# VHH binders against EARP-interacting protein 1 (eipr-1), part 7

Target 1, 362 residues: EARP-interacting protein 1 (eipr-1), of Caenorhabditis elegans (q9u1q0)
Amino acid sequence: MSECLMFGMDCEARCMTSMTADEENICFLVGTNNIKNDKNQVNKLFMDPEASRLMSKTFRHPAGEVRAIAAHPTKSTILATCTADFSSLGGTHSITIWNIEEDKRTLETVSRLPTEQVMSCLEWEPNSMKCAAMTPFRPEIQLLNMENGPEIVQNLKIPLENEEDEMFSATWSPHHDGNMLGVTGGRTAWCIDCRTDNEYLKIRDAHIHRTISMDFNPNLQHVIATCGDDGYVRIWDTRSTSSALTSLHPHAHWVWSVRFHPVHDQLLLTGGSDASVVLSCAQSVSSEQQIEFRDDEEEEEDDDLVEKLQDGQLERIDEHEDSVYACAWSSADPWTFASLSYDGRMIVSNVSRKHKYALMQL

## First folded at step 1 (VHH)

Design q7 (framework vhh_7aqx_2)
Fold by ESMFold2-Fast, scan of step 1:
Structure q7 (fold): chain B 362 residues (1-362), chain A 123 residues (1-123)
Amino acid sequence: as target 1 above (362 residues)
Amino acid sequence: QVQLQESGGGLVQAGGSLRLSCTTSGFTFSSYAFSWFRQAPGEEREFVGAITRSGGSTDYADSVKGRFTISRDNAKNTFYLQMNSLKTEDTAVYYCAVKTYEVTYGSSRYDYWGQGTQVTVSS
């Protein structure tokens, strides 16, 4: 059974990210959606090395509700948020870059860009100083210069099948030097070439009614995963999209998040509206086809035991009590991940020892 | 089409009572949390009260706690602000608002406000 550590907030929360710039310490950032505008915060959650327990630092978020959050890829003191601020009549929306003031427990404004719509997605490109931002309400991805910004430098138009379809996600490809985005909207997943403003590929009807999120395989350039409102995760070869390479059914309801493990592409982490987090194995379509584990602990003669990983569910976490909107792998420990449910519950978990050893034997 | 419409405002004497209503359309009412805000002339907008999606929890500004009560009627797609023991300081335009961060059945995430209803409390 995986070890789980739990942290509860007194209010709703939907966005969470790993602090990718910190490769030494397990650390996550969570933004809140508090009914009282002035009570919104960013919580920094990290492991206590003395007690092996989860600790938190709370920073006031002075711009209202946090609708999206992104950590700077190389500077652990900088983050950006997409906000809905109700200090003015009718509310205002913005993308703001913050400096984290640890000693004062405050966020200091570096720069701010007002937006016409609330933005629901904000992702920092790992190889550059740009972000992708997206609202559910327009078929468009805004690319932002974050060095002197935030400043809009490019708008990528998404060719939705139906004009009424909603946008769900945008994420960067790790394989294209910051020049390719994966985007989901309606029933479709796209890979968009940022240099030409044209689609590289399109997977129509990847899921029955909604394709909610996607992720790129970290080791195989041509492999992506999608998840949707049908409870499925499908893995695709971008060179042949007429049928999925494999289909996994980890959830009984909508799947909000799908994340490949950053090194071991056999592992997929998902969160759903069934209030569960599932760690799944996609061994048959990974960069490693066969995994064997030898364990002689049960044998009197110390004979070898062989364990083989199979496609399907490896672990299920049922400690959440609301829709799990966000999941993230730790940047500091490869076996640690976090999940966030809408009721404000965050759970930090580890891949079980037997699965780690099966992967490490290769 | 998402719409929020306030009603029940007007002129009342100090110490009196008034009940505001906010009727909604264009989304699944039972799936969302609701709030009331107010804005007095020359002042910033102030939070008044909120009710959670389930109706099991309410929250109020300190200035109205014990005098105002927020409630909801899912059958009528309406939520209410019952205002008792009104003071001249309660004079403001009252706005209803919906917090639509969670998705329900394919509804998008929205934030919507009513047009406001004037409440005037005379001495």
Scores: ipSAE 0.012, ipTM 0.304, lowest interface PAE 8.5, mean pLDDT 82

Design q8 (framework vhh_7aqx_2)
Fold by ESMFold2-Fast, scan of step 1:
Structure q8 (fold): chain B 362 residues (1-362), chain A 123 residues (1-123)
Amino acid sequence: as target 1 above (362 residues)
Amino acid sequence: QVQLQESGGGLVQAGGSLRLSCTTSGRTFSDYAFSWFRQAPGEEREFVGAISKSGGSTDYADSVKGRFTISRDNAKNTFYLQMNSLKTEDTAVYYCAAGTDEFYWSASSYDYWGQGTQVTVSS
């Protein structure tokens, strides 16, 4: 029932993002981690809405591995990458803003900021003025002015529980006008108010050894999801963090990515080290409960049509052959999502019709 | 709508203890998360501690962690800040706050504020 389209790259890849600036075409950007620095690429994968086929455009990424990628929220010709370039003795690293030259199949440098460490996370804030950048190796988030940057405008320190803990993720809240970040590191998830250097909420020991990623509920300001190395996804009320609202166990190994559906907060998309992508339902903690559908005109003997959603697994995609590091929902089609495994395999999938109809009350 | 009134402030010697109380005059006490903030002379207002609507979660600023305890009593429509091992650096006007927002550690999360109570810690 879930239709899957596949694209394979000739090398490893870890970072992917949806192109939210393109509201008409299903489009994703993927960066590569090729050992040979001059062979790295940004691949633009998109669907023709008339032809229902997956198409690709390859752009050379000059001198370096792509460790993080972010598409500009409103400008479809602009992207930013965090890069590691080992062609120089000792290595060189940077955050670069690129202009996409479609006809030439090239990325043109707009501006570049050298970085002391490899950055593993880069995300544009909802108002498109700033990015948040993070390295696994320091307990800090760098806020960058991107309008005439990149330039560092703020450095947010993360109060790690243990100095040896790694940083795993940073993402913007959609609710707080660019003023709140969700951050994970060690076993902890933080919600950080960017307006005040010392104001934060934390959820300690959210997962057994590593809290790897998190996401904000798009409809409920107080609800977040976390995922970890225990194979669980936990959904939390930020106002009462002593216990999770619910716990789901979609994967047999580390969960690398968790993403709420951008509208239907019953749906969570996850990717794991077990090489699977799982679409889960968290109906019991969503902004709306599924209403039982009844056809009042149906005869008593015909059994009324009843549609109910229950917490747990809805679908599993087992067509990846390596750890699934990244998942993203399409901004152009609400029922399309993409997943990326480290071997360079990208799969574009659709939510099955039966689940769409249940959510749309059809 | 809710109104907040602080009590329990005053003068205390370093190493001493004080308990601040905040009483709400409105209904729906159980619908609110509560926090204490403080402002020292010439400084900006800073977070001290917070308690969730259920009372199941508390958080504290690192500077007061282990010394201060926040609690709530829904039957009395009152919440408290127990301050132990006070330092001269704890001298400030203490404000209680109530809100329904998920940012209960941030000042912007609170719609209702008390008038403040002075705490002075002498050497």
Scores: ipSAE 0.000, ipTM 0.188, lowest interface PAE 17.3, mean pLDDT 82

Design q9 (framework vhh_7aqx_2)
Fold by ESMFold2-Fast, scan of step 1:
Structure q9 (fold): chain B 362 residues (1-362), chain A 123 residues (1-123)
Amino acid sequence: as target 1 above (362 residues)
Amino acid sequence: QVQLQESGGGLVQAGGSLRLSCTTSGRSFSSYAFSWFRQAPGEEREFVGAISWSGGSTDYADSVKGRFTISRDNAKNTFYLQMNSLKTEDTAVYYCAALEPYDYGSPSRYDYWGQGTQVTVSS
């Protein structure tokens, strides 16, 4: 990337999300994992449109460590967190819905659900009706009504291959009207039908020892990406899972996050334990439809105008100094993304002009 | 997989100092947060102090804050509890514990434990 904007927090952080309800301003929420329980915070990081600089607003998080964070899809004043609160000796865990009081710089409790285990994943359904929550320690996904909640409405059981395996991620399919979850645990990726509690799909050996995250292709219902502890990203056709459609090797260590671009499914954003962020191209398996312009007055098209992106690495960001746990695309600008490393460093970057032009067929 | 072993316990007089060490055998030392717990005769196991995975933050029980310091040495696969200004109330078996970076604080939640080392403060 030609230009990166950086914000450093003074403590560890592992969870970050885009504020999807704000479609005008580039904005991200980051929660902290400070072992000093009462020092934890949620930081709202946003771009100043006139100064091209990253601004922050800090909100004290009164429920301890932030283990997962989710912004309400349509209400910019609401967020939810999964928390570990060590103000008592044994600790307490909860899922809490907060109202953001911008003028007071405070988070006000709307409602709270105590949980038996710490939850490490929280993701709002695309239709904003419910969230999926997951702990690494039990092979179950909790579905929560968030409108008058949090309230558990369903527990989905995950058939882990080994009882000792950890759960790593849960994410919603954008294609199944809130009825399909992608889940990773152990070496396996699942697509789970929420209506029947039955697995729709299972890919057992997606990665060597850990299948850490996954994402759905935004344009193709049957295409998913997985990433794992072998440094690979693999793209799969859910109709034929005996082999991956393609394999990319963006990282030298564990890949923690994989995210399709929300429109241009040629692009995948990844973060790894090698402290890098990689923008990769999966041109050969994308839904790309070439827009052909023919000027009948011109005799030939420039060879440069018909250049296609090739599979592999497009860009690498090496400005992080610890494991990159979270990556997110902006909801306000399709060419902007953010990455978070565990040392509390957040970097906001843009897809380079060169690759943007190639994707726009310019 | 990690195995933990405490060392450095013993008898010390009130006002004295003692340093406990916890050595680990495993390839993933830097992936764990570490804590010290203690158990006095007839009491439940209680939290003493913790150090984060990166070593960037620490936390302590109010009863030991300002007197005890936790630290880690990733090159030696070892972490420590430096105990200063010891009191008779600090007499306990001290345990080291390791935790994957998802859940802290509860003794029942820690994944790996040492066998304990006795600290006795006299007078």
Scores: ipSAE 0.000, ipTM 0.318, lowest interface PAE 11.6, mean pLDDT 82

Design v1 (framework vhh_vobarilizumab_d1)
Fold by ESMFold2-Fast, scan of step 1:
Order: sequence, then structure tokens, then C-alpha cells
Structure v1 (fold): chain B 362 residues (1-362), chain A 120 residues (1-120)
Amino acid sequence: as target 1 above (362 residues)
Amino acid sequence: EVQLVESGGGLVQPGGSLRLSCAASGSIFSINAMAWYRQAPGKGRELVAGITSGGSTSYADSVKGRFTISRDNAKNTLYLQMNSLRPEDTAVYYCAADLYDFWSGYPDYWGQGTLVTVSS
């Protein structure tokens, strides 16, 4: 069973990120999508060390709705957002780097790049200080220099199978020195080499109608996970993409987010339109193997006493009331994660001691 | 490709009711959220009500308690039930489908609009 701490916002929210620069304190940032343009905010959710409770600080977001959010990898006072501002007729959009002003409870503009389309994805590459930005409406990823930025330095074109297909996600590979992006759009997942602007690989028809998100295995460079509108998570060997290594079915409806645990690649965190968060195990395709074997003889009593991880669902959180659009693992505690549903409910949870113990044996 | 077709608009007396419908066809599995926008004479378009794939609904302050948005996923149809109509509700009403969500203000797909006139 997982322990859950809840925080409710008064309005809709879709984007959330861990404060990656803070390795001491469990901290998450959430941006709002309030229909009242001037009421949008970024909320900083963090654990109180004295009371083991979730606390919040609210910062006014002066550029309207927050469509995507990214934390600076090394500076806990800096964040970037993709915005939709409806204070003018027709609206305006931008990618903005903000300084967090704790005393004033405000975000102060460091620099801003106006955009022609609303951007729905913003991913900060931790080692190169580049961001990947994506709109659902164009088959391209914009690479931005965040030093003296945001400044567009490259446009990666995505060869959609159907020109009507929409773009869903972009994420950085941890294995390629900041030179590879995972991208999803339509039914397809791509790995794109940023140096050559070419497909490294393509998985067509990964899901029935929409391949919504993907993530890279942190330990195995050839393994990725995808999730889609069919309720499945599929794990793929990039060297053999004609069939998935395994398929998990954690959700009854669209899966919006899939995240490997940053160390224990047995663990996958997902959120779906069925208003659930699921912690799944992919033990059979992980870099670790939980096998207890005695040469020539297997002891039945030992197998009964030793809990072994099995592929499938480990835990399910049903406390959300709407689609869960975002999930994130904590940068400060490896066993803590957060989830966000569109109704503005954020839940911070821990991997149960039972599963933690089993993983620590590996 | 998604196609949206609105119906149900017309002339109604103040205090009256109308139900708008929007039929979606084509690649309907590609849409995440649906919404109703309106454009009054001489004004820009504004969001009236939206509904997400998970069924969450939101309303503009001017229509809260009077309008109800709903969807029938089996029929691929979006509805707007409008009660206690006022002259200031006179506008062309547009159905919209959005990949991201209905807050974008820049939906992927728009219907052609249906005129609602509230007048004596």
C-alpha cells in the first residue's frame, strides 16, 4: 500500500516537474490552466522536514496559462514555462525563463521568446543546457539554447506517416551525451539523432491510434517504453522493433505519462484518463534479475518465504478524480513520486516498503 | 483529419432554452478535449465551456449555472444545453476539438459555427 499526501488547486492544471536542482528537499512545481487569464500561478509543493507534511508556496504567473514547465537542472531559483496568454484578443504564446522571487511570491522574467504556436512540451537537457520544445500542431522539435536564451538553434523535422497526425511528446535520452531525443506523434515513436537530424529508429503503430509518451530505460541504452490511447505500456528493444519485448495493460483508458524509475528499471510509473496512477513492474525485461537459484536443487520453502517481483501491477492509486496528465519521480528521494490530475489535484506517494525491500535485494 | 458539424442554433426569446449539438467525424480518436466557443457581433472569440477526455468540465463565469456541456462518446457528439438565455448570449457558437486541451484558444479543429440569436 502506498502512503499519499494530497494538495488541491482551485483550477485545472496539466504540467508538473520535479525541482531537479534540489537534491536535499522533495519539491515539485505545478503550473495552472485557469480560464481567468490573470489568475494563473506556479505552485511549489515541498515536504516540511519538521512535520513530514506537504506544504505549498504560490507564485503569480504573469503570462497567463502554463502549458509546459521545466526546472533548471542546477539552479533551484530558475524555471521555464511555455505559456498561452489570453489577456489580448487572439492570445499570445511564449517560452519564458523565470527567476523565482520567494519574498514577493512572484515570477520575474529573465528572458522570453515569442512563439507562433502554443508549445505543449518543454524538456531541459541537464548537461548541455539545451531545451527541446514542441507544439502538437507542427511535425518538428525546436532545440533552444537556454544560455542567453531562449534562442532557437535547431529545428528537427519529424517525418509523420500522415500529415494530419499530431505531436505528443519529446524527451531526452540519458545515454547519448545530450544528442538523442525520443519523440512521439500519431501512432509512432522515434529516436532522433540531433547531430544528423535523422531517425535513429522508428516504431510505427506502437499503439492503436496514439502513441502519447515514451521514456528511456536508465540502465539499458537499447530499451524504451511507450504508452498510448489503448491503455497499454509497451517495452521495446530498439534493435528489434517488429514486436514489443513485453506489453503491460495498467489503464482502462489513455495513458498520458510513462516514467521509468531513475535507477530501478523494474519500476514504471504511469498516469491515465481512468483517473489512476499505476506503479508497474517490468522485472523480466529489466537490467536486474530477481532470481534465487540453488544449483541442482530448488527449495520450495525458500521460494515461499522470498518475495519475488512479477511483471504487472504493483500498486494503484485511485485518489484522483480526473485524467492524470503528469507523473514525476522526486530528485531528492528515490522512493517518492508525484502525480497531477487535470482537476488540480496533486498526490505525492511513496513506493511501499514491501517493494522497496524486494528491489534493494537486487 | 477531424470534421465538426454544429446544429441546434436559432432564434429564441430571453429566458428561453436551446440545445446545441456537434457531430464529430473522421479521425475522432485523435481528439483529446472538446469545447464550445462563441463570437458575438464585433467581438473576438471566447471560450464558453469545455470538456476533457476524462469528463472534467469547465465554464466561463458568464454562463455558470445556466449552460451545461456534455458528450456522448458512443455517438461522437458534443452538446451544449443553454438555459435562461440572455440577449448578451447572442453569438455564433463554434464547436472545437483540441489535442492538448480546451484552454489553448487555438484548437486543432473548428466547426463552421451555428448562430444563436436571443431577442424578443
Scores: ipSAE 0.000, ipTM 0.295, lowest interface PAE 13.5, mean pLDDT 83

Design v10 (framework vhh_vobarilizumab_d1)
Fold by ESMFold2-Fast, scan of step 1:
Structure v10 (fold): chain B 362 residues (1-362), chain A 122 residues (1-122)
Amino acid sequence: as target 1 above (362 residues)
Amino acid sequence: EVQLVESGGGLVQPGGSLRLSCAASGRTFSIYAMAWYRQAPGKGRELVAGISSSGSTSYADSVKGRFTISRDNAKNTLYLQMNSLRPEDTAVYYCAAGEDYSWFETSGYDYWGQGTLVTVSS
């Protein structure tokens, strides 16, 4: 069904991102968590779609372990990492902006901000002016000016229900001109208005013990997805949060990542601690309309050819052997996605032709 | 912020086996170094085994080949499999967590459990 291409690293890895600035070539960046500080790397994986061949370029990461990675949204030669550098007693943690020198396979430091804690999340605002950075250990999101930075311009305090709760994720809304963040911590998901420093929305107890990640529907401003340690993905209308619009159960254990397809919001990509990647359909709550009462075409013949999508699992990839921490859709090809498991295995997959056809007809 | 709870201790005969567990809460377990320490009667705490966030392991000479440290990041749990137990292994065993550099012998850990007693005797 889905084509899978594999790339293995010699060590553990947890963070991966799509190179959104490259709209022509399928490309992903992966950072490593190697205990030997000087052995950490950023790997650039890219594919020629006509050749169906996965190629890689390895860049030494001179600042230690890569705990978070973000590609510049419009400049394909710039990336930022959150690092844990243990070459000094006590460690020296930082957020660093790098220039990629592809011909020499080197990362050149542009600028660096030391941090008190290891940062586990870093996401570039779509307008390219700032990043959101988060540590699991403090209930706050740091907004950073990246143009002349990294420089902290704002600290958003997150009102945790329990002081023992940990922060898990932060991501930008695509709908609010860089003024809204989705945040998860403890059992709760928040939408935070960055202009007012206030909660726009709070969904407490979105999952049983941990709400691990979230994502915004690309087409519907009031729809979000959350995932958690109960194995569920829940889709919410932010205007009515007393119950989820729908609940999907793609994984037997913790769900680490949930990503709407960037155009077809009936598709969700998830990775879990059960070592699986699941492509799910949320047709019933998507923006896509099923046109009824068409009488000027051969509707019965067309309907017989097209398999209708139902809510639930479409595809499952069982090629990983460890927890799948990161998933990303390609910006160059809408039907290509990548997944990363902690053992350092990256898999690049395509949505099966059968499901593409059904989506294009619906 | 970080809480650690050990379990699995008890009385065992020499040559026997025990599996200790440490459940971690209040953090993303996978980014921390974890360790098992023990304190025998009349002695200070000593490192038994350490494991980095990336899975690299270290062991005290006295337990190497007999004990195995492992972690399950999905369950936020640290394990110590103890085989071929000796009376000298009698101690309170502590789970510890810290920044990734802490997994090695020379670095301290910031977070500690309350301990679980292991007694090896006939």
Scores: ipSAE 0.000, ipTM 0.117, lowest interface PAE 23.7, mean pLDDT 81

Design v11 (framework vhh_vobarilizumab_d1)
Fold by ESMFold2-Fast, scan of step 1:
Structure v11 (fold): chain B 362 residues (1-362), chain A 121 residues (1-121)
Amino acid sequence: as target 1 above (362 residues)
Amino acid sequence: EVQLVESGGGLVQPGGSLRLSCAASGSIFSKYAMAWYRQAPGKGRELVAGINSGGSTSYADSVKGRFTISRDNAKNTLYLQMNSLRPEDTAVYYCAARYEDEYLGGSFDYWGQGTLVTVSS
């Protein structure tokens, strides 16, 4: 049985991130998409350790709608947002670095880069050296220096199969010292080496119409997961991409987010347009070895056999009432995760003890 | 992908009421966030009221309590009920639609040609 703690915003919200710089406190940041431009905010959601209760602090976001949010990996007082400001016709768009002013409940502008298009993805490289930013409207990833920026230092061109295809996600590989990005667009997932402008690994037709998101296995350098509009999650070996290692079907419709557990690569967290969050097991393709039946003794000592752990759904959370766009694992507690639906509902959940126990047996 | 046609503007006396309508065609209406903007003579454009695909509403402080935005997805129509009209409400009123595709991001992509509301004093 999982207990779900809920926080509701008065408006729509799309982007959420764990505050990874805070390793002691369970903490998440959520940005809003309020149609009233001057009412947008960043909410800091955190656990009260004494009350086992979800607490919130609201910070005014003075640059309009929050379309992407990234927490500084080592500085808990710094965040960046991609913004759409609709106070003028057509809107103005920016990538802004903010300092969190706790006492004033405000975000203070550190620096800002105007952009031609709304940016829908922003991710800080793990070593804090740069960010990757992406718009759905152009087949390119902008790499930004964030120390004295935002400042564009590199522009990576993505070779789309069709020019009308949209870009959906960009994320850093944890294995390549800041030199590899995972990117999705159209039906395709790419692994792009940032040191070589034209060199990429490509998985075409990973999903039927849209390959929406991807994530890297934290333990296995050549393993990735993709999710798509077909409701599937597929796990791939990047060295042999002609077929997936395994396919899971956690959702009845589009899967917006897929996240490996940061340590236990048996666990995948997904959110879908069916308003559900699913915790899945990918035991067969994880870094841990699966226990096998002893074929040699099956007829002589059946009592010595153990059941295999199998791929599939472990838990389903149906407390959301709209599409779940974002999921994140806590950096402070390995068994806590958060999910965000478009209606502004955030839910913090725990992996049930039954599933933790089963995974720890191997 | 969508065309917007406003109607219902006209001349009213202070304290009167008008209902503006915006008919949408070309795409499924329920996918759009909708808004009413106005531009008064010699002034810039102002957001009057908005309604998202989920039905959440937002109002400018100057019209709160007097104006009501609503939508009818079965008729592909957006409405603005304007009560207790004041001379300062005199403006051209524009219907705007933003496609709520989470991959595309947002601007108000489509605009009507406007309907004139005159509140004579």
Scores: ipSAE 0.006, ipTM 0.345, lowest interface PAE 9.4, mean pLDDT 83

Design v12 (framework vhh_vobarilizumab_d1)
Fold by ESMFold2-Fast, scan of step 1:
Structure v12 (fold): chain B 362 residues (1-362), chain A 122 residues (1-122)
Amino acid sequence: as target 1 above (362 residues)
Amino acid sequence: EVQLVESGGGLVQPGGSLRLSCAASGFTVSSYAMAWYRQAPGKGRELVAGIYSGGSTSYADSVKGRFTISRDNAKNTLYLQMNSLRPEDTAVYYCARESTMVQGVIDYFDYWGQGTLVTVSS
């Protein structure tokens, strides 16, 4: 069982991100969806460096509900949010870049872009030059210049199979020098080359009715994971998409988030509508266990090795009481992760020591 | 206060047509994703048709080509035009304002109307 630290907010929350720019402190940002428009906030949750406890700082979010949140990858004082502001009848939507004002406990507007729809995804490109933004209501990804923006520099059109399909996620490949996006919508997962308007790879019918999220293997350029409304996580080789490399069934209901560990691609973190967080192992398809380097005639040499991790569930966290929409690995500690359920409960957990030892032996 | 009021339901023979209306108050329908859901006796609720804030529409496979969702911004009213009705379309129809269409489940919607009964029978 992992050790767990818990933080509860007084309202609903759906979006959370790790503060990648802070490499010393375990730190996460959470945005709220408070029914009282003027009471919305961004909470900064972090470990006290002088004590083993979770601390929080609350910042007023003056633009209403926080529907998506992204931390600047190298500047710890900058973040961006996608907002739904109901201070006026009918609401207004925007993407805003904020400076964190620590002493005043508020966010200072750097710049803002009004949007026609609420944006549900916002991800900062690894080189800090641009963000990808997406609404569930339109089959396009907006690429935004964030240095002198936000300013739309490109719209990537997604060819939906059915007009009734919704868009679910967009995430940057850690490969391809910031030129590849993973996108999910309807039943389909796409890998989109941002340099070419009409070029894409698609995995159609990856899940029964909804392919909700995806992530790229950090070590294997051609391996991705998808998750869906069928409770499954499927791992794919993008060079051969007729069948998944493996399928795991961590949840009894919709899987909202799937995240490879940033170094140990054996580990997958998932959150679902069954109110659980599951740490799964995909040992057989990881970079440490590439099939083409397994010699079946040398299999006898493995009999004397320390027992290795098996594919399937390693750990399950059942401390959430609502759908778990967001999961994130810490940038400061490789064995720490966080999860957020819609009721506003955030849990910070650690990978169990026994699993850490097994991974260190690989 | 946000309120949704459905009307237009009734008894109709197979192959007939009905137009459902949803009068909205307390908000502007063009600024939100709106949907029609239905619940048949002894069954769970299912999405029938949706219209997104940007004007794009979506339909369940079972009603595509037969039903049309639309809105009148001046009247702040949502409509569902139902053609070529079948006995399996018999249900209570609900108008909903969704906080987001991403979840697609009824427990996560902002506001629901009281419903209007549609019976398709000879």
Scores: ipSAE 0.000, ipTM 0.144, lowest interface PAE 16.7, mean pLDDT 81

Design v2 (framework vhh_vobarilizumab_d1)
Fold by ESMFold2-Fast, scan of step 1:
Structure v2 (fold): chain B 362 residues (1-362), chain A 121 residues (1-121)
Amino acid sequence: as target 1 above (362 residues)
Amino acid sequence: EVQLVESGGGLVQPGGSLRLSCAASGFTFSRYAMAWYRQAPGKGRELVAGISSGGSTSYADSVKGRFTISRDNAKNTLYLQMNSLRPEDTAVYYCAKEGYDILTGYPFDYWGQGTLVTVSS
């Protein structure tokens, strides 16, 4: 059983991200979706290192609902949001870069880009000032320069199979120096090279219904995971897409988020509309398909073999009472993750000791 | 499985009143925002009224002062009280549960089958 710490917000929330710039302290940012547009906020949730409890700081978000949130990769005082101001019917939408103003407990505008549609995805490239933004209503990804922006520098067109298909997610590959995006829409997942127009790899019919999200294996550049409204998570070799390497069924309803562990690609974190968070093992398709040997200073005996984890569910967190829209691994602690349900409940959990020791061969 | 069942529609004369009901099942009703949408002949769906899990309400400008949205968490039921009805209110009315609606950009999904409201003599 994982140890869980819970924080409840007074309003609905859909987007969450790890504070990527902070590699010392466990910290997450959560944006709210309050129906009263002037009451929306970004909450900074962080771990007290001495007392093992969640602390919070609330900052006013003056541009309405927060539909997507991205943390600056190196500056913990800067974030960006995709906003929807529903004070008017149909809404006013933008992508805004904010400074966190500690004294005033508010976000101060650095720069703003108005958008014609609500943007549902905003992904900051981990090693650059590049960001990818997407609306569900157009088959295109807007690449933004965040250093002097947000400023649109490139528009990548996605070749949809059907005109009525919607776009669902975009995420950066960790393997291609900020030049590859994973994108989902309709029933399809794409890997798109940002350097050249019209170069893409696609997995058509990755799920029978919708392919909602995806993530890249951190250790194997040809391996991706997808999740869908069929409740499945499938792991694919992008070099051979006629069939999945493996299929897992962690949820009884739509799967909104799938995240590889950033180091141990045996671990997958998922959240679904069944109000659960599932930690799954994909041992058979991980980078460590055989007996692991440490490559650090202290090597284990060759004959001191440990049985590996089996594919399937390792644990389930049932403390949420609403759809879990967002999951994230901590940037500060490799064994800590967070999940967010729409009712505003955030749960910070740790991988249980027995699974941690199996992965570390302890 | 989420289910929403609308009722209460019908034919009413201009200036009349109707109360719509939506019976919800398959989820914890008290935890979700709920909304009423409508679709008139030849038009797209539009948001009419919304109510948060905490009871805060919002209305389209065309219905402000005439319509009242409310909820009964003990009965898992959403209501729309419609007063001073006009011919332009003629539409199929849909109950919607809050969710991440990635298809419309609206915060509401899980549509019911709808209930027809006709305002004419």
Scores: ipSAE 0.000, ipTM 0.201, lowest interface PAE 14.2, mean pLDDT 82

